# Ledger of designs, part 12: VH-VL binders against q86iv5

Target 1, 237 residues: q86iv5
Amino acid sequence: LDSCSICVDFVGNSLNDLLNIILNSGVIGTCGDLCSAVPGGQIVDTVCDLLCDYVGVDEFIKLISDVDPDPIYICEKISVCKTNDNAAASLDLVQINPQNGTVGGTFTLSIAYTVTNTIATGQLAFNIIDPTGNAFGDAVLLVQQSPEQYTQQFQFQATPSEQESFPNGLYTVQALVCEGSCGSPHPNTYTLANGTTTFTISGADSSSMSGAGSFSGSSQSTQTGAASGSGSGFALF
Short names: E, the ipSAE of ESMFold2; O, the ipSAE of ESMFold2 at other seeds; V2, 0.75 times the mean of E and O plus 0.25 times the DockQ between their complexes.

## First folded at step 2 (VH-VL; framework fv_ciduvectamig_arm2)

Design c07s (at its last look DockQ between E and O 0.02; V2 from the best seeds 0.00; counts 0 for: pae E 20.3 > 2, placed apart)
Fold by ESMFold2 at other seeds, look of step 2:
Structure c07s (fold): chain C 237 residues (1-237), chain A 122 residues (1-122), chain B 110 residues (1-110)
Amino acid sequence: as target 1 above (237 residues)
Amino acid sequence: QVQLQQSGPRLVRPSQTLSLTCAISGDSVSSTSAAWSWIRQSPSRGLEWLGRTYYSSSWYNDYAVSVKSRITVNPDTSRNQFTLQLNSVTPEDTALYYCAREGYKYGAFDIWGQGTLVTVSS
Amino acid sequence: QSALTQPASVSGSPGQSITISCTGTSSDVGYYNYVSWYQQHPDKAPKVLLYEVTNRPSGVSSRFSGSKSGNTASLTISGLQAEDQADYHCSSYTSSSTFVFGGGTKLTVL
């Protein structure tokens, strides 16, 4: 329903395909040349064409081809997402349960934050650093978050995979609330608050056959006015 | 197998609202692989696409210019259906109305309902 | 008035090839390659014959083929058979995120 969220979701999901099309085509003269080649059928082509025509094909290609492409920044440059250079927030709670768990167990990260000046387009993000320095994480999009208190939960299973083995030891959780993409060097981007916590994984020190790790986020907010929360995303910072 | 089953009144008075329902079986109205359209057919205009609804992280609508001021197409996820509301009808809205699926894979209307002949008259 | 122009009727004898044209503008047929063709027998809903100009869904005879040049798309039916007698409609997705249809072509098999 919200044009900013539509843009961020489209760019985030289609960025690699768009780059591939741009690099494999000699000259792209119209939005149709670019957008008709994006996989996803006519619905995805419709969103692509709408966003591309909004700024013109040359500007759209420039934004997509940035060395540090960033869906939020792209959508801000397209002017379908707003910015607030005075956004402000604080982190009230960063907790993970259980604080001491086992490989294969389920962990729930709970983050509470208070917005004190509207976050126009930003992220609530987290990064988990394992004992060897390897990191994984996720983020959710924040659109027009008015001054209020909010909560968000993220859940993951510590199932070993090629990306993360979940070794025994101390894990560090880093949480961020940002205007713009957390960790991005782009203009109109600010880290508004950060917080950390830790947890441990203990148990049998045996290598099991590797499986795919997974995580998911749930969005919760308490509001007296209108606000929009977005679904899950992924970010490293 | 995907099927579309239409229902709704076949006679509507001028100035009233035409309301039709399309029930979906074998697919979901919230599928990210499809869009859900209304198309009508009359001897004077042939086939005429009216509008669609679809889900891609959020719900979206597109409408034909000729009817955009009067049309609403709504999904109903709990009943797995979608509806057409066409306000302020005139005898020129008399037509055979179809619902249709626009397939993600095909970029075309690959599944059609049985059709509902709607007459607008006093 | 339909947005796309098709001949009102065409005819042919069994075994012949016939072609039906569909002419639009640079904002529809000439913009994307999302042109589709539909066959409609009397009192039946349309059935898709071709999508993306040339592609046939499973179950559609290889006698049906399509092409496009500029703002004009074409449907060709080879080896005409009695059961091909029907109405044929073209459709195009537009640069404005809408669909438009041709006026339809009645094919008579003599």
Scores: ipSAE 0.000, ipTM 0.452, lowest interface PAE 13.1, mean pLDDT 84
Fold by ESMFold2, look of step 2:
Structure c07s (fold): chain C 237 residues (1-237), chain A 122 residues (1-122), chain B 110 residues (1-110)
Amino acid sequence: as target 1 above (237 residues)
Amino acid sequence: QVQLQQSGPRLVRPSQTLSLTCAISGDSVSSTSAAWSWIRQSPSRGLEWLGRTYYSSSWYNDYAVSVKSRITVNPDTSRNQFTLQLNSVTPEDTALYYCAREGYKYGAFDIWGQGTLVTVSS
Amino acid sequence: QSALTQPASVSGSPGQSITISCTGTSSDVGYYNYVSWYQQHPDKAPKVLLYEVTNRPSGVSSRFSGSKSGNTASLTISGLQAEDQADYHCSSYTSSSTFVFGGGTKLTVL
């Protein structure tokens, strides 16, 4: 709805397509050459053209082709997303339920945070680190988050897969609130608050079956009559 | 064609707020093809970019890290102007202050105001 | 103290060519193609000579040319004339959506 969220969503969803077009095309001389090939119809092409024309095709290609392209950073560089180097927040609660669960069980991660100076464009992110050091996680985009109290929930099922076997033992949850992309080395990026909690998985071990792990997220505000948030596909920081 | 005309006091006491205005003629402060900057110059530090404001469906600001906690740049569409507010000034803020137009797609300052020498002293 | 490094002074005789360097980092000069150069005569505001490394605004002599390699940009003035005696500044847009300037170079025409 807002220009920053539209930009981050476009870049995040179209990054691989843009890279493939750049890699597999000959001379790209105009934004039209690049953007007309992006799937998603007229509105996606229009958003692509507007963003590309704003900085110029050569600069847009450079930003997309960076060795570590970051949708939030790209949208900040083209000045569609704002930054606030004085953003401030605290983590009030990092809680996982159940604290003692089993393989195949469903876990709900609840994160409450208080913004004390506006987060212009940032993330609420988490990692879950298994007993062997393997990590998985997710993030939610934060745009113009005014000073207020906020709550976000994430759910996952501990179904073993090739990416994560869910071994028995102690798991560490790490949560971050950031201006910019959490963990990014890019300018205007700050970790504003950091919190941890733990949980355990116990049950039958030495048996493994391939399965799917899935994430779903919900964001809640503790304001009267308000609800906010959506899941983001951004993974580990 | 395009001109920038500066106004504001030339003498400010330490710890006070420096306030300058830049009036635009021949262009619009809300033009989507331009951004509007403040730049200062002193013999010891040379040219130093301070911050800008610009319109792209909404109003945006960028500020130099060195002054970010003290600076505000605001547009005024009704008078076709933009302003600099710099709080808590010290003698190190003594400089010749310029407003400038940035050709948005080129990243260069193609139109400059006449300059205002601001002295900060007790 | 400036973020970009320029020589403090350069000199040349009328008709010769001179080059002024501007060295930054991968976060400014080396990041984008938004490097610009300015000429400033005493008691006057700067005047843009080049933008986007090599482009000349209308009315700027073709004697002014620019280039960039890695983190270093260069301004070359060919066919040096007495009126070229001025201060020259480089500027770069940064990866942090800010601008930085060089310390300036005083050109003396002998």
Scores: ipSAE 0.000, ipTM 0.395, lowest interface PAE 20.3, mean pLDDT 83
ESMFold2 (binder alone), look of step 2: mean pLDDT 93; pTM 0.955

## First folded at step 4 (VH-VL; framework fv_ciduvectamig_arm2)

Design d1 (at its last look DockQ between E and O 0.03; V2 from the best seeds 0.00; counts 0 for: pae E 12.9 > 2, placed apart)
Fold by ESMFold2 at other seeds, look of step 4:
Structure d1 (fold): chain C 237 residues (1-237), chain A 122 residues (1-122), chain B 110 residues (1-110)
Amino acid sequence: as target 1 above (237 residues)
Amino acid sequence: QVQLQQSGPRLVRPSQTLSLTCAISGDSVSSTSAAWSWIRQSPSRGLEWLGRTYYRSKWYNDYAVSVKSRITVNPDTSRNQFTLQLNSVTPEDTALYYCAREGYKYGYFDIWGQGTLVTVSS
Amino acid sequence: QSALTQPASVSGSPGQSITISCTGTSSDVGYYNYVSWYQQHPDKAPKVLLYEVTNRPSGVSSRFSGSKSGNTASLTISGLQAEDQADYHCSSYTRSSTFVFGGGTKLTVL
């Protein structure tokens, strides 16, 4: 449990609340004034205070108020998360099973990647593009991923919802490994590797509009390292 | 002493646009410690916040969901005022309309205009 | 109809204490502490009595106090006086960057 992961998790969960507090108040003089208003209890307040005090309240507010803030970028600018402009990785496998499934079925996405120069703070991310061009996906935070081989597995149920109906046809899976937030224009951000696979869905769409699929993830290193085993990630790219 | 002075029509026909003005004295519409709201009151719905405009490095607007598709609140820095524009009015929009200043901390309305009774009828 | 629920009316005798409740949701009263109370006499604009649940602007009597627990905020008026007869409104800032009001409470001093 490291300070970078704590920072990214805090900012990701509290960014909208912080923006609301800043915009609703004209002047905030201390980190305590800002952080005590954030919902989530004493642990959230303490993390907020530590991060805000580390860089100073004025700079913290500036970073939160950036025209296009993102949690990884903010934590890098605070210097709690490191960057590596020479990070390097490759994608070894992008595989979806079953390759032919049905609406309501469970699909498992397996991604294997090799880090060849440390990923300081980045993402393993994927998009699934349905036959109509609508996309959904998830991302996992990568912190200080040393050179070695990693495997990550994601699972979802193709249960129709307001955001994704799971129409019949060909689906495209895109996977990315990044230093920084995938798709971000911010400094110190790089797409290190990408990969693609496909699958099909045949069956009837449901009009339930409920039960949008949750993603869960686990990871194994074939050398000895560990990646996060968390579920939902940070952002679609 | 901060004061808000409202002006605008008392009668508007259905489907037309309701337009009200709030003039500010003793403060600036571009104050970074305030926000500027429109609130209406009717016997059936009571007080109802409609929307606001405010300046924090740039201009922002927030609108109530119930009117979001029809409302615009604009600042006018040269006249030190802000306006309400509500499109496509119906008799349901008949109300006493207030402009109000939102205090810089903790989200409350510390200064209110005198109110303008607007009737939407043919 | 109102986003926040208040009793339609309350009454009390001079010198008594009364309490007016304001119940919302976890997205408004229960989310932030941006809850405020307003007094409105007939034919007048509302006047703020309390902000941030408990804070009293200068010029507001110390007889007015406030509290909040969960999704419910309360205004207490102690030492009730004839001039306290008015309508009382609660308001909350929401998670969605909007404000909501209660339906109002008519206070009658007997």
Scores: ipSAE 0.051, ipTM 0.548, lowest interface PAE 7.2, mean pLDDT 85
Fold by ESMFold2, look of step 4:
Structure d1 (fold): chain C 237 residues (1-237), chain A 122 residues (1-122), chain B 110 residues (1-110)
Amino acid sequence: as target 1 above (237 residues)
Amino acid sequence: QVQLQQSGPRLVRPSQTLSLTCAISGDSVSSTSAAWSWIRQSPSRGLEWLGRTYYRSKWYNDYAVSVKSRITVNPDTSRNQFTLQLNSVTPEDTALYYCAREGYKYGYFDIWGQGTLVTVSS
Amino acid sequence: QSALTQPASVSGSPGQSITISCTGTSSDVGYYNYVSWYQQHPDKAPKVLLYEVTNRPSGVSSRFSGSKSGNTASLTISGLQAEDQADYHCSSYTRSSTFVFGGGTKLTVL
């Protein structure tokens, strides 16, 4: 609901279209010239116009086309999302249950982290690496995460599909808490904490299968008047 | 019709600096729709991207980690060209060097120079 | 040393279809859809065949097609012709703002 989250969601979904419009148009003189060409209907056009008008069309184009664009970075540069170069956090727990499971089973990833200096705009991100080196994962946008302890859970079902077969063996889970986009080379980006854990899958069929999970997340807080979060998945690091 | 024409010495001694030039015709080195790369090819390493220069709101450079400490790629707007400078070369830098234009969308090279075989030996 | 893995060679007879794989990581092939393929004849510069996994530039035959699943991209050449005998390279833009190439695949038309 907040303007930072709306900005990051818009830019993340529209970045390729914006780049194509900018690269293929000869002259863009107004926000309307740019934003009316973005697919997605009236709501997308309205958000585009509001963000573009906020900084001016020339600055907006420069930010979108500048270098290796990143939705969080763009929204920070236009000052819709805030940065904190002194953000600080620790990763208290990375657990997956069950630690020994089966193909088709449900796995719950639990992450606990403590913010010690506000994360202004960042991510909680994770990767799951299968025994063959294939990875899948997700990220959750963190906006104005005040100092306190947070708990997040993700669930997936190990159902083989074309994308991930869930072979027997050892899986590695990597988790990161970041200010800015995890893994991004852009300014105002910091890896604040990282952690790993492992789990095993046994009993998989030897036939070739591919699988991918969808993720769901919930945010919990141990402090009154805190806790926010929205699962969106911006980048796999 | 966009064309890239390379020039530069073919023999360089170890510890010296390798310098190559790529002249652009039919496009501008300052085009905001392009980026300008150097890529080399050897039997042992195949194709290897080295770095690029490009203009959007200002000039930017990106370099491969393996050569970042030794490489410079510079535009020359007055001559409409860009250059490679690779310092402290060794025989392992012997390769066929290409300049290339990165197309209007990031992620591919649509125009290549003719190639310059550079030998590093003493 | 290539960051992306391709088979060293592949062969086929005229009229057949062949597929060349290109396997990377979640930081390159699996990160963006900026995967491209190049054909290189002996003593010639590479020529782009595909970009953004599936797109053909003007003048490239529709016999060349591409796909990607996870960390693996594929180039398929249908209706194989003698002129297709060449080296084929894949490339990916990475999340670190660099490019990586595969080791190349020599295609022999029997």
Scores: ipSAE 0.007, ipTM 0.416, lowest interface PAE 12.9, mean pLDDT 83
ESMFold2 (binder alone), look of step 4: mean pLDDT 93; pTM 0.949

Design d2 (at its last look DockQ between E and O 0.04; V2 from the best seeds 0.00; counts 0 for: pae E 13.8 > 2, placed apart)
Fold by ESMFold2 at other seeds, look of step 4:
Structure d2 (fold): chain C 237 residues (1-237), chain A 122 residues (1-122), chain B 110 residues (1-110)
Amino acid sequence: as target 1 above (237 residues)
Amino acid sequence: QVQLQQSGPRLVRPSQTLSLTCAISGDSVSSTSAAWSWIRQSPSRGLEWLGRTYYRSKWYNDYAVSVKSRITVNPDTSRNQFTLQLNSVTPEDTALYYCAREGYKYGAFDIWGQGTLVTVSS
Amino acid sequence: QSALTQPASVSGSPGQSITISCTGTSSDVGYYNYVSWYQQHPDKAPKVLLYYVTNRPSGVSSRFSGSKSGNTASLTISGLQAEDQADYHCSSYTRSSTFVFGGGTKLTVL
């Protein structure tokens, strides 16, 4: 894996811990003081030390303590992820199957997009908005996505849970392709393309409680470039 | 050199608000190297951390889940003290209440007040 | 939030070594190394013995040592003395920015 992806993964998994350590410990003088407290073993400590030492402990703490910290933005500010203010893409297809389904059924979201100017560090993201306005979704990290046509699929099971009941009605799917984190107010962030589709659910049954959806994805390309095939767990727009 | 001196009522009736004060000498309530906690002790619960206030470019609070809906911990920079306010008390809030400084960079309560035994009864 | 589990009592004779355990969860003792130990004599406020699992404040005897493995931390007192007769409490900072305490251990020096 490339340094950008490693940075985004580390920050995404450790941001809450880093903030918690900074607030509880007070004055922190070295990267070692901060990074040795982060749980996760030697690999996590090593990545933390490398990133922190690269920018300096004071700047690293400042980035973590920002009002609206963002893993992609943090990794761009420390220069391990690149930006492209001229990134460009279009959405070719946003399709969900089945369009008319049932509670407990499996839905497949297919997104096809074309990159026309490299996405340096960005996201392919989606939200699904239920009839009451509750939303769930996911995103895939895009690093150095060259001009090419891409296809990504996501699946979820409409099994009622504490997180999402899957009420009967009309659902709206929103898909975004972004440079930077989709929905982020930070510099070097752009929505490059967006699209929507809808589907319906009928036959709700509240007797079953299990996960609202575990999203998985695959990437297909007509060029030899590769995209990340799993969600990063970022907060969505 | 650092000392914490507690004050406040020792008898409170059920449903009323328990209010305690901790005066700080030898340190500042706005110290960026410290945090300021309330901890209570009872035979049935042992030591129980209630909450804290601290300054890290702005004021922060953290509260224990068990009392979160009823507790407020406030700093007073002009008097160099901090206060506990616990609303809607019941006899189960009867305890010996301590204020404490969290003074080591890895967190621990290094300075404690003398304790105030608070009884909640009708 | 879970209370940390300590033995209710332990005993030992002068000169012996004793160990007090403190068991929590992966969200407290098992998460960070912000584990501390306190000694409390009757009618006195607690006094910190150890912080960050192993660190002794200035003025605390080297007879007090600490360790941690998984979700369990331990306080060891070597060369037990009569003045060590007291209550001992462990605490842990949690991943939710709170503190939790153990139930306390009464140490009796025989």
Scores: ipSAE 0.443, ipTM 0.757, lowest interface PAE 2.5, mean pLDDT 88
Fold by ESMFold2, look of step 4:
Structure d2 (fold): chain C 237 residues (1-237), chain A 122 residues (1-122), chain B 110 residues (1-110)
Amino acid sequence: as target 1 above (237 residues)
Amino acid sequence: QVQLQQSGPRLVRPSQTLSLTCAISGDSVSSTSAAWSWIRQSPSRGLEWLGRTYYRSKWYNDYAVSVKSRITVNPDTSRNQFTLQLNSVTPEDTALYYCAREGYKYGAFDIWGQGTLVTVSS
Amino acid sequence: QSALTQPASVSGSPGQSITISCTGTSSDVGYYNYVSWYQQHPDKAPKVLLYYVTNRPSGVSSRFSGSKSGNTASLTISGLQAEDQADYHCSSYTRSSTFVFGGGTKLTVL
């Protein structure tokens, strides 16, 4: 919908390809030379050209080649995404259902938060820490989130995989609302609120592995405001 | 005008480290327009890319998954050369080893060394 | 086994055209357009024929041409000559910042 979201989505999905192309080629004289090599079709190439032309190819390459890659930060540096050093929010609810489940079961994480000063470009993020200390999670991009109450749900199935086996025990859920990328050391980045909850899994068999877990999310407001989530971002802190 | 000259031992014992050197003339190992690779060839596997080193504001390395735990490719700017070290060799590492320059902006090996046949005795 | 699949051998008569295929995956040949072809005569190092699918270095005959569709790249040699008898290798740069090669194709000129 908006240029900030388009930028963050493009950079998040294409950063590795941009780095590969820049590093492998050695000589890139125009945005067209860089962007035509990026896979993903004509829409991706067009977004790349627009962002690259906006700042110039040399500055774009410099930002992409930074040793601290962060899609939100990059889009803030090129002035496509705004910042608000006075952003403020609170977490009203962090709840997971069921609180006692099984391997293969479906869990719903519900997060409610209230923005008290506009979040210009930030995240609603969560991590789930298993009993062994391994973590997984997700994040939703927040753009120009005006003062209002918001609700977001995430759903996942506890299907064992190479990334997460879902062992028996106590799981900790951590949720954050941030201006900027949650956990980032970059300027204009703030953790605005955090919350936790727990749940348990019983009957798990850690020797079994099949498929990977997945996430989906939604957001709604009791007033005006829009936030929606389907995407991976800076979920681990 | 650009030439790659290889040197190094042709016989290596199993479990030891294979070390090869590639000297560069007519170009610089620190060229920001090039990358420097090692590639080997055997009758059973054909050509196999092993790894590279290159300079783009800092030094980078990329390695093939099959050898990543055992390989190191290093530049030597003072001698204008780059080296291959392959640890813990086995008879499966017996091959003709090439160094190569990636000098085109679209990722191709435009200059090759003469090749060094390395035998790993059983 | 090689990461990219080429026919083991191909043959043709002088003056004919032949095509050598190179099939990979969506993570290599099908991902970027960094596909290259090399000619190798016996006891010689490989020599680049094509890069970026279609580009010919200076001194490479226009009889050599390349194409790519999906996960398959092709080298075509038109007007086959006795000197074209050699091994031919394809290579692709991958999504993971590595290179992969085909198994090679021995071209016999009859």
Scores: ipSAE 0.339, ipTM 0.690, lowest interface PAE 3.3, mean pLDDT 87
Fold by ESMFold2-Fast, scan of step 5:
Structure d2 (fold): chain C 237 residues (1-237), chain A 122 residues (1-122), chain B 110 residues (1-110)
Amino acid sequence: as target 1 above (237 residues)
Amino acid sequence: QVQLQQSGPRLVRPSQTLSLTCAISGDSVSSTSAAWSWIRQSPSRGLEWLGRTYYRSKWYNDYAVSVKSRITVNPDTSRNQFTLQLNSVTPEDTALYYCAREGYKYGAFDIWGQGTLVTVSS
Amino acid sequence: QSALTQPASVSGSPGQSITISCTGTSSDVGYYNYVSWYQQHPDKAPKVLLYYVTNRPSGVSSRFSGSKSGNTASLTISGLQAEDQADYHCSSYTRSSTFVFGGGTKLTVL
């Protein structure tokens, strides 16, 4: 029943398809014309039609074609996601374990935060900056998150990939709690809280590596009135 | 109060057509907020989705690749039901067959029929 | 045609937590959040337990929770009870407008 999460996921997954259709199509006269071209069949087409019909095809295309498209902002403009300019939160803990690890080792990021005024639609986001300045991270969607204390854990394995080589040295972790998309220039976006920590990688793990630098998210406490959904990979603030 | 009631033969000979019916109460087969699926279950294969029918501006069908050449899922608006026809059956088609309602919004099968055990044997 | 990968069985004692994994590909579990979980007791049709990765239908206990990371979705049952003994199935929508199911996991409450 959470239309906001469905909208954010649809826009996030279909943005490139929608942009490609808009760029390659001469005239799109109806939501049906646009949405029938989006891959994914009945479920995806129905969600697309619902969202597009809510604002009309011209406004929908305008929102998608924005030079800095942002799924949360688009879904707020469609009115399926709520905004709260008075949202408030604090970051209570940003901790990584182990604080000294090896290439190929597994790291757990634990973030604790307190919401003090409801987050209507926002993110818990983190960015990990390697010794060379290369960054990677992830974000989870926060929807109608009530005043309460929350804890979130993320795991990753420091397995070298094209995106991140995991050089030896000092790593910086930045965590943000935001109303709207963290770092977005769009209206109704606010950084509510931020925190940092560091960890070190030295040497190589003698164990065989079985994963790329990918995150596994888990909630350590129940999140009342909130939905969690996120992409993985590079997330810059 | 949405309910699915299955009926059809429980024994089919190899090379014949397997035919099952799913009667719907508490919803319409032409509801634009739903799709109507057939799913089968066997010890060796587990649950396997076979195909769906659904209505928006017109009727549509989607089918699993493994059965696409021999399956038809067909709505009947006058009787508020939908049917499965699976042609040229083999013993591998022996399974417990379910009809199910698909929630379009969430991609989940929220209502299931009681199941029909179909044996393909000579 | 491709089944999602689940462990064949898991077991736990009352009060414990267990987790069942469901691994697919970047064209199903890794692409959409249309991942659902079904509980099936002997001689009964499957019952939807979770949809859209994390969401519970009305009447489903908060002891059941879901998550997803990359191509793997997980079902966690906390405070395990005798009535939780059942088969658990995951399902995902695909980019081909089809559904795939996992092989199923038999949960034994010891």
Scores: ipSAE 0.376, ipTM 0.724, lowest interface PAE 3.7, mean pLDDT 87
ESMFold2 (binder alone), look of step 4: mean pLDDT 93; pTM 0.955
ESMFold2, look of step 6: ipSAE 0.006; ipTM 0.432
ESMFold2 (binder alone), look of step 6: mean pLDDT 93; pTM 0.955
ESMFold2 at other seeds, look of step 6: ipSAE 0.439; ipTM 0.749

